VH-VL binders against q9usg8r228to453. Designs and how they scored, part 43

Target 1, 226 residues: q9usg8r228to453
Amino acid sequence: IPESAEWMNHLLEKVWPLINPEMFSSVADQIEDVMQASIPSFVENVRVASLDQGSHPVRVVSIRSLPSGEASESFSEKQASEAEHKDEPEQQRKQFYNFELCLAYHAKPVEDATSTSARASNLHLRIVFYPGIKGTVGFPLPIWVEIKGFVARIRFRCELMPEVPFLKNVTFSLMGLPELNVSAVPVAEGGVNIFGLPLISKFVNDAISAAANEYVSPKSMTIDLS
Key: E = the ipSAE of ESMFold2; O = the ipSAE of OpenDDE; V2 = 0.75 times the mean of E and O plus 0.25 times the DockQ between their complexes.

## First folded at step 22 (VH-VL; framework fv_cixutumumab)

Design m1 (at its last look DockQ between E and O 0.76; V2 from the best seeds 0.00; counts 0 for: pae E 2.9 > 2)
Fold by ESMFold2, look of step 22:
Structure m1 (fold): chain C 226 residues (1-226), chain A 123 residues (1-123), chain B 108 residues (1-108)
Amino acid sequence: as target 1 above (226 residues)
Amino acid sequence: EVQLVQSGAEVKKPGSSVKVSCKASGGKFSDYWISWVRQAPGQGLEWMGGISPDSGTAYYAQKFQGRVTITADKSTSTAYMELSSLRSEDTAVYYCARESYDFWTGTDYMDVWGKGTTVTVSS
Amino acid sequence: SSELTQDPAVSVALGQTVRITCQGDSLKWYYASWYQQKPGQAPILVIYGKNNRPSGIPDRFSGSSSGNTASLTITGAQAEDEADYYCNSWDSESDHYVFGGGTKLTVL
């Protein structure tokens, strides 16, 4: 249903450029860690210099509420928990709200593909490779990586509480590995062989996918908001 | 322990409607959703739609949109499915099931089923 | 498409291992749930998620997923396992729950 997602997309259009890119530093660090674990021997090091969301927002494609319930470890524990809590006032037992978002991102075509300012409007990473043998001085090779698109489905479990802000914690998981399309573009004019860019794009794509895989169901992450 | 008790078998004429009830006992009715699934003789399972009893919000399979009305009465812990403009191909067993979600396994499923209500549509 | 495809029938010798498969595009994103149905009875949930077994379901039932395919495995099949088996998942394209066509398991 487009109408329920439409208000969120209008809000995202205004909020997206205001988000501090430093909020993504943990994601950037995870991608960097994966890349560093996988670099070939002729590369001394790789770093993620920045991850910036740009000004073109992600879109909410769909929202789906899910049945909400108490935490259960097994089917029998779920049934026993329901029997154990049936005499309690609803406000005394733990309350959860579960929902699913489908998010899609599509980079906007830029009028001037050579302009760094125009490319910065899309979601991107700045990556620096240091070619060379481990323990030697490497020549920095800056690479601009643009996220051309992705599709992700995320489920959220919100634990509610009666005190302000009414949200004790949020747990999330990805449903399946996100679909992901990235493109590498050299920053230095004469510093990068254009032939190597597909290999760099694949390397970065695989690293982002591996980092995302740490959150694919049944794996999850909980953020305490209390 | 949640149990779902359905209304008895029905024989209907083409063009009429049928309303099947599903009464929940055990658990809290407002905490889970009710799905409706039918099975024609010798055929497989077909999801029809469901309802969140707490909000009263129903959702429907496209095939049945406009012919099915799903409601819930929180005071009696009962969900209802009404199918209108009956045809002979609507002859089936109609099940209600608790629609559940387990975040830690990342799965939604139907874990408690009623015994089914046989609806026969014949002239 | 919203189809979940199952073989209509499969046979297994008593005490042997059998695998029932379910295939469809929705399984890229959502784990299947598996239901056992005996004649004249309502379905019973036997597997959900990757490989979660409800309490009361024998240890011989297990599940797996790979790509667009979910599988139900019965190790050491017994006579009481003879039944119809259905897979089910959410399909975000249609906003429906979708059932497979069912697999009749015969234990020889």
Scores: ipSAE 0.465, ipTM 0.764, lowest interface PAE 2.9, mean pLDDT 82
Fold by OpenDDE, look of step 22:
Structure m1 (fold): chain C 226 residues (1-226), chain A 123 residues (1-123), chain B 108 residues (1-108)
Amino acid sequence: as target 1 above (226 residues)
Amino acid sequence: EVQLVQSGAEVKKPGSSVKVSCKASGGKFSDYWISWVRQAPGQGLEWMGGISPDSGTAYYAQKFQGRVTITADKSTSTAYMELSSLRSEDTAVYYCARESYDFWTGTDYMDVWGKGTTVTVSS
Amino acid sequence: SSELTQDPAVSVALGQTVRITCQGDSLKWYYASWYQQKPGQAPILVIYGKNNRPSGIPDRFSGSSSGNTASLTITGAQAEDEADYYCNSWDSESDHYVFGGGTKLTVL
């Protein structure tokens, strides 16, 4: 529904920069865990220093409503539920709102690649590599990871309740692995980009993809808002 | 057991309209969507559109935009598909199907089908 | 709108395994649902999701997906499995449900 998407996008433009990056700390931790589990032999450790959404928002490309029926894990469960609740008034049933979003992100072109502020306008990760063989730690290598773009389709299931905030919990799941384009560059002490590292970019891309895979359908995550 | 009962066969003249009904029984009508799918003789399945009876929102295949109207009556658990400006090419069996979404399995499916309504358009 | 493509016809010997494949861009994002249709009958859902069978569907029916493809596999084909099989998926670009062209399965 284009109109709904437009409305959401206007809202996102206003709200996006106001979001506290700390809200993404759990995501950052998950990415870090995956990275640490898959670090190359020449890297002693890797840390996610920060995940920041910047000021340039994701865009809602499309939104679609889904059937509001009780989502169940199996066809048989649905049938059983229908049989059990056949005579129950509609008002006594749990209410759900299900919908799907198609999200797209494209980084804003940065005119000055040496400008930290310009780079920070985009969604980015700051990671630190610690080169070395196990037991030996070299100098930390800060890496700026710019998210150049992604496309994701996410389904949501909202459990509604009659009391404020009217949402009991929200479950989300990715419909397929998101398409992701990332660029990783070493950052000099002065905050200047030295050069891109394709190997690191690939590593980061793979790590993010692996992390995302934990939420790909039929996997999901539920957030309790009560 | 959930069933979709469709209205009977129709014979129509070109340029006229046909309205097919689909009554749901044995389930929660408002919890699901109803899709309409047609099948011309010897051809494949063609999705026409669907409706959320709960919200009343209908969506259509581009091919049928402006010519098909899908409605639903929650009080009678009945969905309707009206096709106007009928042509000979509209001769087909028209199915209603319950459209479901399984959040956990991550898929849409049509799990209950009507038996179909034959619409014949002839001069 | 995105299309789903199927082979128009396939054959399988009795008791053998056959795979019917559906291909399309929408399948990169969504699981397919599969429908069996016998002559003069309405379609019947046989597989949905990754590999889910509705109640009443024999366990010889299974589903799989890879990339932009979805497959329905019948392991140990029976005579009663002779039918047309259709894949279906949501296409988010056009906001349509899309059916494949159908595959006629002949059991020899």
Scores: ipSAE 0.644, ipTM 0.853, lowest interface PAE 0.9, mean pLDDT 89
ESMFold2 (binder alone), look of step 22: mean pLDDT 89; pTM 0.924

Design m2 (at its last look DockQ between E and O 0.54; V2 from the best seeds 0.62)
Fold by OpenDDE, look of step 22:
Structure m2 (fold): chain C 226 residues (1-226), chain A 123 residues (1-123), chain B 108 residues (1-108)
Amino acid sequence: as target 1 above (226 residues)
Amino acid sequence: EVQLVQSGAEVKKPGSSVKVSCKASGGKFSDYWISWVRQAPGQGLEWMGGIIPDSGTAYYAQKFQGRVTITADKSTSTAYMELSSLRSEDTAVYYCARESYDFWTGTDYMDVWGKGTTVTVSS
Amino acid sequence: SSELTQDPAVSVALGQTVRITCQGDSLKWYYASWYQQKPGQAPILVIYGKNNRPSGIPDRFSGSSSGNTASLTITGAQAEDEADYYCNSWDSEGDHYVFGGGTKLTVL
């Protein structure tokens, strides 16, 4: 529904920069864990220093409502549920709101790539590589990872309750692996030929994809808001 | 057992309108979509649109936008599809189907179908 | 608007295995549902999701997906399996459901 998407986008433009980046700390931790589990042999350690959404918001491309029926893993479960609750008043049933969002992000072009402030306007990760063979730690190499773009489709299931905040829990799941485009740039001035920027970009891309895969259907995550 | 009972066959003149009904029994009508799918003689299935009875939100295929209206009455567990400006090409069997969404498996499916309503458009 | 493409017709010998494939961009994001339709009858859901069968559907029916394709496989085709088979998926770009063109399965 284009109109609904437009409304949401206007809201996002206002709210997006107000979001505390700390809200993404769990995501950052997950990415870090995946990176650490898959570090190349020439890297001793990798750390996610920060995940920041910047000021340029994601865009809602589309939104659709989904049936509000009880989510079940199998057809048989649905049938059983229907049979069990056939005589129950509608008012006593758990209420759910289900919807799907298509989100797209495109980084704003940065005129001055050396400007930290300009780069910070976009969604980015700051990661630190510690080069070295196991047991040897070199100097930390800070890397700026710019998210150039992504497209994701996410479905949501909201359990409603009559009391404020009217949401008991929210479950979300990715419909397929998001398309992701990332670019890694060294933060350090002076051309430290970090082990080929393309390799780092690929590493980061793979790590984020792997992390995202944990939420791809039929996998999901539920957040308790009660 | 959930069943969808559709209204009877219709014979219409070009330019007229037809309204087909689909009554659900044996289930929670408001929890599911009702989709309308038609099939012309010897042709494939064509999705026309659908509605979430609980919210009243309807979706339409672009081909039928402006000519089809899908509504639902929760009190009677009945969905309706009205097609206007009928043409000979609209001669088809029209099906209503319950559209379900399995959140956990990540798929939409039409698990219950009506028997279909034959609409014939002839001068 | 994304389309789903199917072969218009396939044949299988009795007791053999046949695979019906559906291809389209929407399948990159969504699982397909599959419907069997016999002449003069309404369609019947036979497979949905990754590989889910509704109650009453024989276990010889199975589903799979890869990339932008979905497949319905009948292992040990029976005479009663002769029918038209349609794939279906949501298209997020057009905000509509789309059916494949259908595949007529002949059991020899």
Scores: ipSAE 0.652, ipTM 0.853, lowest interface PAE 0.9, mean pLDDT 89
Fold by ESMFold2, look of step 22:
Structure m2 (fold): chain C 226 residues (1-226), chain A 123 residues (1-123), chain B 108 residues (1-108)
Amino acid sequence: as target 1 above (226 residues)
Amino acid sequence: EVQLVQSGAEVKKPGSSVKVSCKASGGKFSDYWISWVRQAPGQGLEWMGGIIPDSGTAYYAQKFQGRVTITADKSTSTAYMELSSLRSEDTAVYYCARESYDFWTGTDYMDVWGKGTTVTVSS
Amino acid sequence: SSELTQDPAVSVALGQTVRITCQGDSLKWYYASWYQQKPGQAPILVIYGKNNRPSGIPDRFSGSSSGNTASLTITGAQAEDEADYYCNSWDSEGDHYVFGGGTKLTVL
């Protein structure tokens, strides 16, 4: 069933700008790895210098519970669970809670486009391209990449335990590839080749999508919190 | 083995109501999520709504809002679907099914179905 | 408002391969489940997820998905495969499940 997400959005408005951007370093590294594997031969190297969430938060569009317990076991897990735990107290069986979360992000227009601090309010990456033949020294070209928007649907499987904080691990998967819109912006006035900006935007968009694809169902990631 | 046993056929007059039962066995009823699906003669399957018996929370397709009431009785492991203000176009077979979710395949599905309850609406 | 669209009828010669398709916007986000229904019987789940078979479903049944389309393929169709086939998925826009209109499979 769907559930209201308004209270979560109120919390996110306050918490989002306080998050340390270093918490996203693993995500930045994954995007960098994908980019490096897919750069054209005309580019020597690419780095993700930073990923910063800004102050304009993601929105929770919806949250809904999913079947848990016996109704959420695989066909093989159901057989094993029934045979092994038939007469055991409910507290001793592994317990899971499943839910789905839909997140949406839309960058806000920046009134003062000349201010880098004003543009930093939106989710963005700082990327450095080194144009040149792969394997030779290229000239650094810093590019500001703004996330214009995304929509993602995520399912979580939380393994519960009886001890505080009651959460042993969390497994998540993306439902379908997220919708993603990315825009490259030059960091300095004049001199930048405007022709290349759409190509850079597409390259970054494709790289982020490819990184996300590693988590699209039935693929998943488990985080152990115990 | 989970089984869903439905109540018998019903013949009703227009304007009346019908209440179909769906009794579950072979599992933990509080873990079940139950969907109701109908099929008019010669037509396809139409999802009507469902319930989480543990909380008693029901959810409905917009088409049936205000006419359908889905409930559950944990003491008897039984879900109910009541359709009011019956019309001749409500003549159909009404199925209950267990909603299941498999995280590892990323799917929602209905794996256990009742055999259906035929409801005929005629004057 | 997300509909799942299926061809109303498809025919296959005994022993040949047939593909039944299901199209809709919800399939961008959610895998379809496929149900077989024979006359006078309740539906039976035959494929879930991208290509998963419940226990007891023959290997000749397989599934696939691409874009907004899900497909059910029967390789080496048998007489007992003659049935109606429905796709189903969650639709987050309407917060409900939706079924396709159904495909009647005739085995010649």
Scores: ipSAE 0.641, ipTM 0.836, lowest interface PAE 1.5, mean pLDDT 84
ESMFold2 (binder alone), look of step 22: mean pLDDT 89; pTM 0.926

Design m3 (at its last look DockQ between E and O 0.56; V2 from the best seeds 0.00; counts 0 for: pae O 3.8 > 2)
Fold by OpenDDE, look of step 22:
Structure m3 (fold): chain C 226 residues (1-226), chain A 123 residues (1-123), chain B 108 residues (1-108)
Amino acid sequence: as target 1 above (226 residues)
Amino acid sequence: EVQLVQSGAEVKKPGSSVKVSCKASGGKFSDYWISWVRQAPGQGLEWMGGISPDSGTAYYAQKFQGRVTITADKSTSTAYMELSSLRSEDTAVYYCARESYDYWTGTDYMDVWGKGTTVTVSS
Amino acid sequence: SSELTQDPAVSVALGQTVRITCQGDSLKWYYASWYQQKPGQAPILVIYGKNNRPSGIPDRFSGSSSGNTASLTITGAQAEDEADYYCNSWDSEGDHYVFGGGTKLTVL
């Protein structure tokens, strides 16, 4: 359905840079938690300073509508929902819209890798490592994590309501673990020759993947928009 | 119990068209997709296309695009598959199947099948 | 790749375990569904999702997945299990369902 994806991509192009990065705070926190739980022995602590989407948007590769039929998380939930609404007038019944998106992201090539502003145009994560042996905290090491690319398939369930904004709840779930390409680079200001950048990159990649796994089907997340 | 009842066997000449029907009973017809799958003699299963009776939106395999038309009548709970410009290679058993999906497990599946309609294309 | 690949034929001794595998890129994103077909009959759904069996399907049928592969396992094969088995998945890139080529299972 290329045409449907086309208008969405135009919309995303306009809206993407307007999105408040704070919207991703929960995702950032989750990544931080996962990182802290799997911290390497040479690191005392790790913090996620920020997650920013930049100005370069994700692309919708494909979209399809799903039937509203017996889509439920569990048989028990389905039965419960049907039972609760059995006596309600048709107009008061909960309505749902289900659809699936395939998203792809490719970072825009940056000519000057030393330019923070240029890098900030792409989706990125800023993390701070605190190197040291357990019980000893060294100097903080800021790391710039650039998302080079990802592909994800996401299913959405929208609960509709008759009042503005017509969306009550949105539930989403990842269809499989997204393919991710991540690069971690030291923030140039300190000239610190970070021994082990590949190890850090691997750690970050694994952590992001693990965090993403928390949203992989049959797991899901619901956002209340009411 | 949900059942899909298909129309009877067809014998057609090359260049003609065939329209196969699939009537659903025992369930909510509009809540599910209906797919059409064919199987040539001694060959595997081949998906042709599908339709959401609720929205009326049909999807087609690229191979059959322009030659196959899938429709649905909600009032009669019946799906139709019309294949035009028939060739000898179109000789097959044509199945309709109900598409169900587990939304949260990311699984689409065909849980109810018709018994199939044999279409023979011969000169 | 919009293709699912299966071995064309496998055999199993009565009462033994056999695993039929399906491979394809679409399986990275979706669970496969599995269908049993006997000669002259319509396909029957036997496994879907992570490991779901429809009503009426014996518990000797199970499903698994790993990476870009899905597998149907029959633990304790019975004579009546002799049939063709097809895997299926949705391919979002092509917006179509894809069937594997089918595996003929012979019970010895």
Scores: ipSAE 0.023, ipTM 0.650, lowest interface PAE 3.8, mean pLDDT 85
Fold by ESMFold2, look of step 22:
Structure m3 (fold): chain C 226 residues (1-226), chain A 123 residues (1-123), chain B 108 residues (1-108)
Amino acid sequence: as target 1 above (226 residues)
Amino acid sequence: EVQLVQSGAEVKKPGSSVKVSCKASGGKFSDYWISWVRQAPGQGLEWMGGISPDSGTAYYAQKFQGRVTITADKSTSTAYMELSSLRSEDTAVYYCARESYDYWTGTDYMDVWGKGTTVTVSS
Amino acid sequence: SSELTQDPAVSVALGQTVRITCQGDSLKWYYASWYQQKPGQAPILVIYGKNNRPSGIPDRFSGSSSGNTASLTITGAQAEDEADYYCNSWDSEGDHYVFGGGTKLTVL
């Protein structure tokens, strides 16, 4: 409920549906890689056909500043920076801004639980299992996976620059593994074992968590915006 | 080498206020946050709040909200903590500490500490 | 409500290994920092993040974390290691820093 979080959430409400789902392709590929590494021998392959954010946005629960500038560097980097910049004006040193963001997501209830059109407003993945002997032709089994909810805490390090766009690099990492709730439903008719859906939901949940673990501190990702 | 030099010990009456100073030397004062941590006799450490000297933004533990004012003066590289409406339970050693952030581990840590200022509140 | 709990006292024989534990819900999200305090002195940082030592801290000090538990380990304890040890972490529920209650380490 902080005022800054409210304006961000109103902005997200407008922007979220406009994001091209292809921007999430790297995330989808990583989830796919994790799933492929952990499939049992009676499954030939698994793929993430799509990852779509829908129209129901994630919510910013909180944002807080962290120590920035030279204080935000590691202990070793801080000592080197202090020695190098002892007589230099403050304005000529590298400038960093660090903050932490807590995001929460909760899927909207769907009146028609069997309608994929109604479920498309929520964050979801379409995955395809290919049962069969690994290395041979598998039979496709499409599964709709809805993200029921998650909670994630993310720290950002923004490297600033004095020229437009004022932002050179953004590095982020997760604080701990996200809390994650996943629900799988089949989209194909006939022959589907409804009693197997909790096992599929757990497999996907574990795969997403393992993919997220590659971004848990001290691991990070840097995006060059210059 | 960065050092934090705190003001001397004080004896105060209940209901009065105390203002403790913390002067930084050697480092880049505006690049670090300054935290205030107190320790009552025989007890553990208790975080009170802190300040970003660059922005002048102060933040407080909820227990102390309304009684503590934390300020900084960039021209003298000095942070201040003022505690009002003193009670006998406020008798403690008050530390200032420089707060740093390590983005590799995502941790905040206090790497430089003042020697502490003893405040005694007695009738 | 995410207090950090520590055992109030731990003993170790000279040259032996001791583990000081810190537990709290905030530690599933944040790594703990560890501080050593000797009588009449200010605390000093001994471990930050998962297992990082500031310069000047002996390599017999190490840290670890698992679930909502952080640990400080001293391998080959020395007489000068006798002190109070505090863990520290951010508590997102309370939006503030929290210290554990402290563990008095006695070296026999």
Scores: ipSAE 0.436, ipTM 0.752, lowest interface PAE 2.9, mean pLDDT 82
ESMFold2 (binder alone), look of step 22: mean pLDDT 89; pTM 0.923

